# VHH binders against Type II methyltransferase M.MthZI (mthZIM), part 4

Target 1, 355 residues: Type II methyltransferase M.MthZI (mthZIM), of Methanothermobacter thermautotrophicus (Methanobacterium thermoformicicum) (p29568)
Amino acid sequence: MKTTHRIYFKNSADMNELKDKSINLVVTSPPYPMVEIWDRLFSELNPKIEETLIDEEDGLRSYNLMHEELEKVWHEVDRVTAPGGVVIINIGDATRKIGKKFQLYPNHVRTIDFFFDRGYQVLPFIIWRKQSNKPTKFMGSGMLPPNAYVTHEHEYILIFRKEGPRQFKTEEERKLRRESAYFWEERNQWFSDVWTDLTGVSQRLNHKNLRKRAAAYPFELAYRLINMYSIMGDWVLDPFLGTGTTMIAAACAGRNSIGYELDHNFKDLIESRINETLKLSNEIVMRRINDHIEFIREKNGKYYSENYKFKVTTRQEQDIRLYYPRTYKKIKNNEFEFFYQEVNPKKERQSKLNI

## First folded at step 1 (VHH)

Design h01 (framework vhh_8h5u_2)
Fold by ESMFold2-Fast, scan of step 1:
Structure h01 (fold): chain B 355 residues (1-355), chain A 121 residues (1-121)
Amino acid sequence: as target 1 above (355 residues)
Amino acid sequence: EVQVVESGGGLVQPGGSLRLSCAASGFTFSDSSYAMGWYRQAPGNQHERVAIITSGGSTNYPDSVKGRFTISRDNAKNTGYLQMNSLKSEDTAVYYCAAYDSYWGLEYDYWGQGTQVTVSS
């Protein structure tokens, strides 16, 4: 097995490198409109935004202009997404006071409206509640009604499907789909519409202005979504790549990827993260296997995996094959190929005991 | 509590040297594949990466500081360093230490409060 990964350091409002209907899955976390850390980025994309942010009555104009910039990217996402493909956008709403008006800017609603109006099916989406310390400062008038405001503690993982359910027309595609299955207990954990078990990046540091985009977006979140909404060998796109989390997760899951990122400074960080991840790549897959072995000890599994010599809960799990990237080759300054080893649970379990 | 704290900033004349330190607490550099880096931000500019060192000891620098700056780490002291030589007025900025953890594929970015470096005659 081999996967290909490409990075383009340019604005994803133009993804001319990608042909129509070539992408199976989009997983991304864009800059959030009206969150102050992104004001400069949006103003560089459209200088009119800076003007509206100075006017204390122009919160709605700023909000609309910022979303117009994101929608240039979403138009490209729509063009490149294949029928049956899925678009997943992790997005937070913004709470902000401009002039005398404090309000929430509902970024998730505007994002839903864009894809819904373009004929996408909105699938049941996920509320991601970050595990963060409660603020020491209350918003609004403290203990006094009615001018106190609830704490904003969650983000949305919005899930859109293009046209309808994906069709698998060849025996080869159906076989690959079976090999890309997840364990029954993973399905029960991952397909909850509320995620509370994933920690966001450190909110303990109060230098949010220096945090990278991908810092709000943990590897495990991307890894779950890629396993849930694609099969091995699929093409995964992240138009707001940041530090490379989606690309690295795709590589760990045996999927190809393409990422776009405006900040050239992320290039060396992404390459560093690739190298460090390869040293630990088998641990990610072995975590899944060890969790399964632990789970199945307490459950009388009805079916058997001949490949891995353990019981499974359902017939569909019998054909699961798990691979990890063993090595990579830099083909060009912006292109990498990953090469895979199929996991051997007995050998890898023994190795883990030594580290 | 997970944090990193910078020290060693100050005022220096052009051509001078400074050594910055980054002390980590709440996590240990030797326990996982922690990489660490130094970033800077000058007034009116975006933040810029200055140096990165991986858990394996590989280093990377942008052309603006290559040959002048050296990043290092002491896992036993849980501290990272940035040795800055041949300082220029363009190096004036607030310098930030950051660490990221790729061990289980979780993305953890730990950023310090920053330390001011001023290169002036």
Scores: ipSAE 0.000, ipTM 0.157, lowest interface PAE 18.1, mean pLDDT 81

Design h02 (framework vhh_8h5u_2)
Fold by ESMFold2-Fast, scan of step 1:
Structure h02 (fold): chain B 355 residues (1-355), chain A 120 residues (1-120)
Amino acid sequence: as target 1 above (355 residues)
Amino acid sequence: EVQVVESGGGLVQPGGSLRLSCAASGSIFSGYTYAMGWYRQAPGNQHERVAIISSGGSTNYPDSVKGRFTISRDNAKNTGYLQMNSLKSEDTAVYYCAARGYTEYPFDYWGQGTQVTVSS
């Protein structure tokens, strides 16, 4: 197996490198309108935004102008997404006082409206609550009603599907789909509509081993979403690539990727992260296998994986195949190819995991 | 390891000047920050924006400090500066530097803060 990864250092409002209907899955987290740290990026894209925010103190107009910039990217996302493809956008709403007005700016609503108006199916989406601890700082008039405000503690992982359910018309496509399946216990964890920090674990799983994996980094969010909404060999797009997490997660999951990033200076950082991740890529897959083996020992599994010689909960899990990237090659300045090894639980347990 | 370290705080008389420095280091910055900013907090209050500067040098200030404060950066040293002129007692606060390396999710790395006191 081999995957291809390309990075374009340019504004994703123009993705002319990509053909219409060429992308299977979009996973991204854009700069959030009205969240202060993103003010400068939006103002660089449209100088009117700085004037509207600071000189005019017009929050609503600023909100609209920022979303108009994001919608240039969403138009390109719509063009390149294939029928049956899925668009996943992680976005937070902003609470902010501009001039004399404090309010919430509902970024998720504007984002939903964009795709809904274009005929996408809005699928049940995920509330991601980043922290389990309650914040100690209060907003508004302290203990005195009615001018105190609730704390906003979550983000939205919005999920949109283009045209309808993806069809798998050939036996080869259906075989690849089966090989790309996830374990029953992974499904029960990943398909919850509330993610309460990655340190949270399902009541049905071994909490110790899963918690170590889930708590590690934002990588886990991208990795879950890619496994949930694509199959091996699919093309994953991130129009706001940043430090490369979506690309690295796609590579670890056996998917191709394309990313767009405005800042060329992150190229060396992305390559460094690739090299470090390759040292741990086998551990990611082996943790999934070890968690499954531990889970299934306590549960009476009705089906058997001939590939890995262990029981599984459902017939659909029998054909699962897990690969990890072993090496990569830089083909061009902006293009990488990853090469894979299928996991061997017996050899990998002996050499890397003794449990 | 990622670090954001402020320096240059102190006691100054009304009408005086002070320059704060912020050094950002760590792999997410690659010797370079995407954006840097200054925030302040007086005891009992929420954080307030003071100044932001992009990688390209574009700046943003609230009306309360426009014309008095200037943010700048030295990309070679990965360091941001806040030049504060015509200081008023109302400027007394702990000043925090925030530095952003571009990420898949919007977040900043914050310093521990430096005290600025404007008092006779």
Scores: ipSAE 0.000, ipTM 0.126, lowest interface PAE 17.6, mean pLDDT 80

Design h03 (framework vhh_8h5u_2)
Fold by ESMFold2-Fast, scan of step 1:
Structure h03 (fold): chain B 355 residues (1-355), chain A 121 residues (1-121)
Amino acid sequence: as target 1 above (355 residues)
Amino acid sequence: EVQVVESGGGLVQPGGSLRLSCAASGFTFSYDSYAMGWYRQAPGNQHERVAIIYSGGSTNYPDSVKGRFTISRDNAKNTGYLQMNSLKSEDTAVYYCAADEWGSYLTYDYWGQGTQVTVSS
């Protein structure tokens, strides 16, 4: 098996490289309107935004203009998403004082409204609660009522489906769907509508790029969503690619990807992350297998995987196959191909235990 | 030099508690993208995983220690911990800290030298 990964260093408000109805899954985290770190990016996209922020008369004007910029991208996302395709947007709301008014700017509501208006089904979505291990900040008047404000500790992972359930028409597609299944215990963890087990992650960037980390989401978040909402060989789109997390997660999950990134300076960082991840790619699937073996040991599973010679909880898990990228080839400055090997858990596990 | 060093081992009676520490040097836990685990080895046995904390803060424990052991980390002190409660004679082993600076994968790049925990009469 082989997967293809393309990066376009341009504004995703125009994705003319992509055909209508060609994408099965979108996973992205856009710049968040009204979060101060993104003010410069939005103002560069539309200079009128800087003017409204300077005026300090009404934060709602800035909020609306920022969302108008994001909605140019969402129009393209709508065009390229195939029937049965899923659009997943990780987005946080912003708390901010502009002029005389402190308020929350409900980015998730505006985003939901956009896709509702276009006839998408809003699926049960996930509240991602990013717990701080050592909270050190209060908003408003501290301990004195009534002018203190609740701490904002969560983001939303919004899930939209186009037209209805995806159909699998060929035997090859149905086979790949079965092989792309997840373990019963993974389903019980991943399909909760509240995630408390993933903290916000700063990707390791140089000192000058720390400000770009505010919206970074972890590899594991993208990896879960890709496994939950696509099958092997699907095309995953991230119109706000940044440091490449969605692309790398797609490659590790045996999916193709396309990413758009406005800042060309991310190119070398993405390539560095590919090289680093490839060294450990087999360990990602071995973690899933080892976690499963430990889980099933006490549960005495009813069914059996002939592929990996272990018990599973359900019949649907019997056909699971796990692949990892062994090598990659840079085809063009913006295009990579990954080549895969199926995991051999017994051989790899025996090697690990001899450490 | 890049290393992790365990401390806090010792002799404790059954039902007692002990806290192990894992101090990192030459690299830092300062990002929440770091993974750390605790492993143990009793004489004649292979290494057994007793706790893992993933880069996102989620934790995993085998049933033999679940509810009794708690893994944590303090990024400001560049130190990880294993809190062990309700200790049993079968918990007697050398405990190793393992750490991976780059992520939440199965293979850890840095292993400590181990610290002895003995649970006896």
Scores: ipSAE 0.000, ipTM 0.124, lowest interface PAE 20.0, mean pLDDT 81

Design h04 (framework vhh_8h5u_2)
Fold by ESMFold2-Fast, scan of step 1:
Structure h04 (fold): chain B 355 residues (1-355), chain A 122 residues (1-122)
Amino acid sequence: as target 1 above (355 residues)
Amino acid sequence: EVQVVESGGGLVQPGGSLRLSCAASGRTFSEYSYAMGWYRQAPGNQHERVAIITSGGNTNYPDSVKGRFTISRDNAKNTGYLQMNSLKSEDTAVYYCAAKLYGSPYRDYDYWGQGTQVTVSS
């Protein structure tokens, strides 16, 4: 097994490298309109935005102009997404005071409207409530009604499908789909419409020539979504690649990827993370196997995986095959190929408390 | 690249309290969810688990410490805590913090601290 990964350091408002209808899954987290850390990026894309912000002309105007910049990217996403393909956008709303007016800027609504108006099916989406240590200063008039404001503690993982359910017309595609299945217990964890078990990672990012929020998109979020909405060998696109999380998660899941990132300063970090991930890739897959083995001993599943010689809960799990990237080759400055090893479930690790 | 470091050990009289802290640092703990556990070992005794907390905050304790020890975590700081109350002489041991990525918190921990001594004596 082999996967290909390409990175383009350019504005994803133009993805001319990609043919129409060539992408099966988009997983991304764009810069959030009206969140102050992104003001500079949006203003560099459109200088009128800075004028509306510094002059406090109109927060709604700034909001609309920022979304117009994102919508240039969403037009390209629409062009390249294949029928049956899924577009997943992790986006937070912004609470902000412009001039004397405080309000929430509902980024998720504008994003839903874009895809809904273009005929996408909006699938049940996920509320991601980040774990946080909050000495939060109260917004508005504290304990006194009615001018006190609720705290905004979640982001949205919006899920859109193009045209309708993906079809699998060949026996080889149907076989690959079965091999790409997830465990019953993973489904029960991942397909909840509320995620509370994942932290935002941007709080740990230092200011070493990188955007503070670039790392907010954790590996596990991307890894779950890729396993939920694609099959092995699919092409996954991230038009706002940042530190490479979507690419690395795709590689760990046996999917190809394409990423776009405006800031070339991320190149060395992405390559460093590739090397780190290869050292950890076996552990990621072995954790899934070990968790399943423990779960099924308690559950006493009805079906059997001949591939791995263990019980499973459902018939659909019998054909699961799990691979991890063992090595990679840098084909070009912007292109990598990963080569895979199938997991061995007979290996059990012992406690490291050997003192 | 990653490390787990304990602090807060020391000498305490029977019936007293101590709070142990465990700082997990490194990019791995910022990118991946992880479970944390506390283990102890006294001279001549086997290693034993004293508390586990999952990434989602679920906790588990053996009967020997249940009701006396409380494990908690602060995910924003990547720190875990073990609050030890009503300490007994039998609680004297080196206490280790451990962290594990993914999967079951009851098997094979990946990262271990160097240990911190807790002595309960008058």
Scores: ipSAE 0.000, ipTM 0.319, lowest interface PAE 14.3, mean pLDDT 83

Design h05 (framework vhh_8h5u_2)
Fold by ESMFold2-Fast, scan of step 1:
Structure h05 (fold): chain B 355 residues (1-355), chain A 123 residues (1-123)
Amino acid sequence: as target 1 above (355 residues)
Amino acid sequence: EVQVVESGGGLVQPGGSLRLSCAASGFTFSRGSYSMGWYRQAPGNQHERVAIISSGGSTNYPDSVKGRFTISRDNAKNTGYLQMNSLKSEDTAVYYCATDYYEPGWSSEFDYWGQGTQVTVSS
């Protein structure tokens, strides 16, 4: 098994490197309109945004202009997404006072409207409530009604499907789909419409001129979504790659990826993350297997995996195969190939029992 | 229109201290997402970043000045400061204040710059 990963350091409003209908899954967290840390990025894309925010203090116009910039990217996402493909956007709404007006800017609504208007099916989506969201001050008038404001504690993981359910027309495709299945207990955890078990990641970069983000898109979030909405060998796109989380998660899941990132200086950080992840990639897959073995001991599973010599809950789980990236090659400055090893849980468990 | 004006430069002896001020107009830090930075340039050398403070108050320093320089700001006065202690002859440079709506990325510099103020560390 081999996967290919490409990074393009350019604005994803133009993804001419990608053919129409070539992408199976998009997983991304864009810069959030009206969240202050992104003001400069949006103003660099469109200088009218700076004028509107600061000189005119017009929050609604700023919101609309920022979404117009994101929608240039969503037009490209629509072009490259294959029929049956899924687009997943993690996005938070913004609470902000511009001039005299405090309000929530509903980024998720504008994002839904874009894909809904283009004929996508809006699938049941996920409310992501981060664990560490303790406010440090009261919003509005403290203890006195009515001018106090509710605390904003969640983001949205919006899920859109193009045209309809994906079809698997060849026996090889159907076999790969079965091998890409998830465990019954993973399905029960992952397909909840409320996620409360994932903490937002603080990006404490080394302060060498890199932007900070107080809460980040975590590896586990991307890893779950990739396993839920693609099969091994699929092409995963992140038009706002940043530190490479989606690319790393795709590699760990046996999927190919393409990422776009405006700042070329993120390249060294992404390559460093690749190297660190390869040291731990076996542990990611072994955690899934160990969690399954613990679960199935209590469940008394009725079906059997010949691949791994353990019981499973459903017939569909019998064909699961789990791989981890063992090595990689840098093919070009912007292109990597990962090479895989299938997990051997019996060997690893036997070793631990003997020691 | 955002404008930035530095003051407080001068001649100081090695081991001495100096406080630079940066007055900004055309905006307020209490209203917008503004960060501030201090850069320096000596003749024949490249521009060097010496301090950044974000709109939220987080600070960042290169190893060459960490522990000796402190960046701060007064949002009510739209003024940033660079407190320079234990000054060395190597700190001699023109110091520039810069500001922007938010903290710049790895390859980015601030969009609004002052004219600079001279700091000379010598007997």
Scores: ipSAE 0.000, ipTM 0.103, lowest interface PAE 22.5, mean pLDDT 81

Design h06 (framework vhh_8h5u_2)
Fold by ESMFold2-Fast, scan of step 1:
Structure h06 (fold): chain B 355 residues (1-355), chain A 120 residues (1-120)
Amino acid sequence: as target 1 above (355 residues)
Amino acid sequence: EVQVVESGGGLVQPGGSLRLSCAASGFTFSSEYYAMGWYRQAPGNQHERVAIITRGGSTNYPDSVKGRFTISRDNAKNTGYLQMNSLKSEDTAVYYCAAHYSLSGYYQYWGQGTQVTVSS
């Protein structure tokens, strides 16, 4: 087993490196319109944004212009996404005072409207409530009605499907799909429409305030979504790659990836993350196995995995195969190949005692 | 607040020594869960890894610092260290500490960096 990972340091409004209908899954977190840390990035893409924010203090016009910049990328995402492919966008809404007006800027609505207008099916999506981001500051007039505002505590993981359900027409595809299955207990956790168990990851090494929040979405979030909406060997695209979380998660899940990032300064950081992740990559699959063994001990599963010699809850789980990347090769300055080892629960448990 | 904070940087003469400290707060920096790494970046140069210590205590260093730098940690004090000996002008950089959550396989916490300047 081998996966390929490519990074392009350019604006993803032009993804000419990618053929039409070549991508199975998009997982990304773009810069959020109207969140102040992104003002400079959006203004560099379109100088009119700076004028509307500072000179005119026109929040709604600024909001629209920022989304027009993101929509250049979404047009490319639409072009490259294959029929049956899924587009997943983690996005937060912004609360902000521009001039004398305070309001919420509903980024998720504008994003939904874009894909809905292009004929995508909007699938049930996930509210990600960041448990560690406690509301410690009241907004508006304290204890006095009516000018107090509710706190903003969540982001949206929006899920769009192109044309309809993916078809698996060959025996090879159907076998790979079975091997890419998740455990019953993972399904019951991951397919909740509210996620409260994942905290945001703080990014403190980020080259001049670039992508602090969007680039810091957690590995586990990307890893879950990749396992939920693709099969092993699929191509995963992140048009706002940042520090490489989606690419690393794809590699850990046995998927290929392509990422785009404006800031070339992230290149060495991404490569550094690859090196460190490989030393710990077996612990990800061992956590899944250990969690399953503990779960199934209490559950008394009905079916059996010949691959791993343990019980499972459903027949579909019997063909699960879990791999982790063991080594990688840098093929070009922007291209990496990962090589895999299938998990051995007994041997991996012994190595965990030594590390 | 959950963070790691570097200290101990400064100006030093070639051939001198410095010990950098990485203090974790808001979480337990335990060898049970975290590997620790030191990274550096000089103006105009690319970011590079200088040292790592795994959960089990294994260490790794690039050839550029091997034999001169030593990484260690004190789990009871929630602190990691980088001992830098025989410093050279090419060691001048901002040094960053990172705590790697072993069970998740990704970077969890990075420090703000501390400047090390080796004058000639």
Scores: ipSAE 0.000, ipTM 0.125, lowest interface PAE 20.6, mean pLDDT 81

Design h07 (framework vhh_8h5u_2)
Fold by ESMFold2-Fast, scan of step 1:
Structure h07 (fold): chain B 355 residues (1-355), chain A 122 residues (1-122)
Amino acid sequence: as target 1 above (355 residues)
Amino acid sequence: EVQVVESGGGLVQPGGSLRLSCAASGSTFSINDYAMGWYRQAPGNQHERVAIISEGGSTNYPDSVKGRFTISRDNAKNTGYLQMNSLKSEDTAVYYCAAPFDYYEDRGYDYWGQGTQVTVSS
């Protein structure tokens, strides 16, 4: 097994490298409108935005212009997404005071409206409540009504499906779908509409400029979504690649990827993250297996995995196959190929049982 | 479809030796595809694992029997063995083989045998 990963260092408002209807899954976290760390990026894309931010009476205009820039990318996402494809956008709302007005800027609403107006099915979406938010941090700022506001503790993982359910017309596709299955208990955890078990990521960057752009979602979030909404061998697109989280998660899940990133300074960081993740890729898969075995010990499942001989809860889990990337090859400055090893859980666990 | 049969138990004095055998049979079952283990249960106690052997021949023992018990396997005969030396009164138990022993389950699968009694007494 092999996967291909390409990075284009350019504005994803133009994804001419991608054919119409060629992508089955988009997973991304864009720059958030009205969150101050993104002001410079949006103002560089459209200089009118800086003018509206200085006009302390015009926060709504700033908000609208920032979303118009994101919508150039969403138009490209719509063009490249295949029927049955899924678009997943992690986005936070912004609280901000402009002039005398403090308010929430509801980024998720504008994003929903874009895809809904274009005929996408809005699937039940996930509220991601980050562990990094602590309600007690606002204590001491006054406890007098009515001018306090509630703590902003969550982001949205918006899920849009194009036209309808994906069809699997060939036996090869149906086999890959079965082999791409997740465990019953993973399904019950991952398909909750509230995620509280994932901590927001503080980037481990030494470059001050890159750290200022470090509102990246965690590996585990991307990894879950990729396993939930694609099959092995699918192409996953991230039009706001940043530090490479979606690409690395896709590689760990046996999926191909394409990423776009405006800032070429992320190149070395992405390559460093690839190397570090490869050292842990077997552990990621074995953690899933070990968690499953611990779960099923209490559950007393009635079926067996065909490939690994451990117990499973359902028939659909019997054909599961788990791979991890063992090595990679840099084909070009912007293209990588990953090569895989199928996990051998019996051998791995037996090594831990020896004297 | 798979049957396991334990044999070789009996009454021995402290310091004595016994060799237990576990024969597995079944048209689709091969011990080469699985590990094999030995477990014991004394009255009032839960099942305790005393030895395991992988399909590759690696072995593992708890401290209570390490150096005294040796597990082995004849893949051609589809049979596992437990050689027990320097037996102590606390080794008195019914001994069971698990075939196959599944590394993912501490107790094995539905191929447990009926057991063989080992009594260590003067």
Scores: ipSAE 0.000, ipTM 0.117, lowest interface PAE 19.5, mean pLDDT 80

Design h08 (framework vhh_8h5u_2)
Fold by ESMFold2-Fast, scan of step 1:
Structure h08 (fold): chain B 355 residues (1-355), chain A 122 residues (1-122)
Amino acid sequence: as target 1 above (355 residues)
Amino acid sequence: EVQVVESGGGLVQPGGSLRLSCAASGFTFSPYSYGMGWYRQAPGNQHERVAIITSGGYTNYPDSVKGRFTISRDNAKNTGYLQMNSLKSEDTAVYYCAVEGRWYDSQSYDYWGQGTQVTVSS
């Protein structure tokens, strides 16, 4: 098994490298409108934004102009997404005071509006409540009503489907779909509409400039979504690649990827993250197997995996196959190939159960 | 180099509670590392698994302690815990913490502590 990964260091408002209707899954976390760290990026894309923020202190106009820049990318996402394809956008709302007005800027609403107006089905989406220490700092007037404000503690993982459910017309595609299945207990965890078990990414980047611009979503978030909404061998697109989280998660899940990133300075960080991930790629897959073995021990599963010699809860889980990337090679400055090994859980099962 | 050290054992009356801690050094917990388990051995009995928590957070308990014991882990502190409630005289044993090693190093192995005594008596 082999996967291909391409990175384009350019504005994803133009993804001419991609054909219409060629992508089955988009997973991304864009720069968030009205969150201050992204002001410069948006203002560089459209200088009117700086004028509306600083000179006019017009928060609503700034919000609208920032979303117009994101919508240039969403138009490209719409063009390249195939019927039955899924678009997943992790986005936070912004709380901010512009001039004399404090309010929440509802980025998720504007994002929903775009895809809903384009005829996408809005699927049940996920509230991601970051697992972090609660702040001791107060918003607004502290203990005094009514000018104290609720703490903003969650982001949205919005899920859109183009047209109807994806069809699998060939036996080869149906086989690959079965092999790409997830375990029953993973489904019960991953398909909850509230995620509280994933913490936000700590900004521990070596480069000060990159630290300020990195997307703050974890590997596990991307890894779950890719396993939930694609099959092995699919092409996963991230138009706001940043530090490479979506690409690395796709590689670990046996999917191909394409990423777009404006900042060339992310290249070295992405390659560093690839190398670190390869050192623990077997560990990622074995975690899934270990979790399954412990779960099924009590569950009394009705079906059996001949591939891995353990019971499973449902018939659909019988054909699961799990692979991890062993090595990669750089075939061009912007293109990587990953090579895979199927997991062998037998030695690990004996280690865990031999008591 | 890897060390696993248990603490929190002691003497407790039936119906009481104890919290055991397991500190790992020379080994770092990660979300993709192996899990952690608690095992016990009473005189005249074989070792038995009391609780396990996988790297993904799945937990499992034998019927003898289910509903009374809770296993948890703090990856940032390299520490695991076993909260034991409604203790019975049958829970009297030496409790061992086990942390599984890294399989990507071409080795599958467990790191065991030296044990901590738990005595439940009136």
Scores: ipSAE 0.000, ipTM 0.309, lowest interface PAE 14.6, mean pLDDT 82

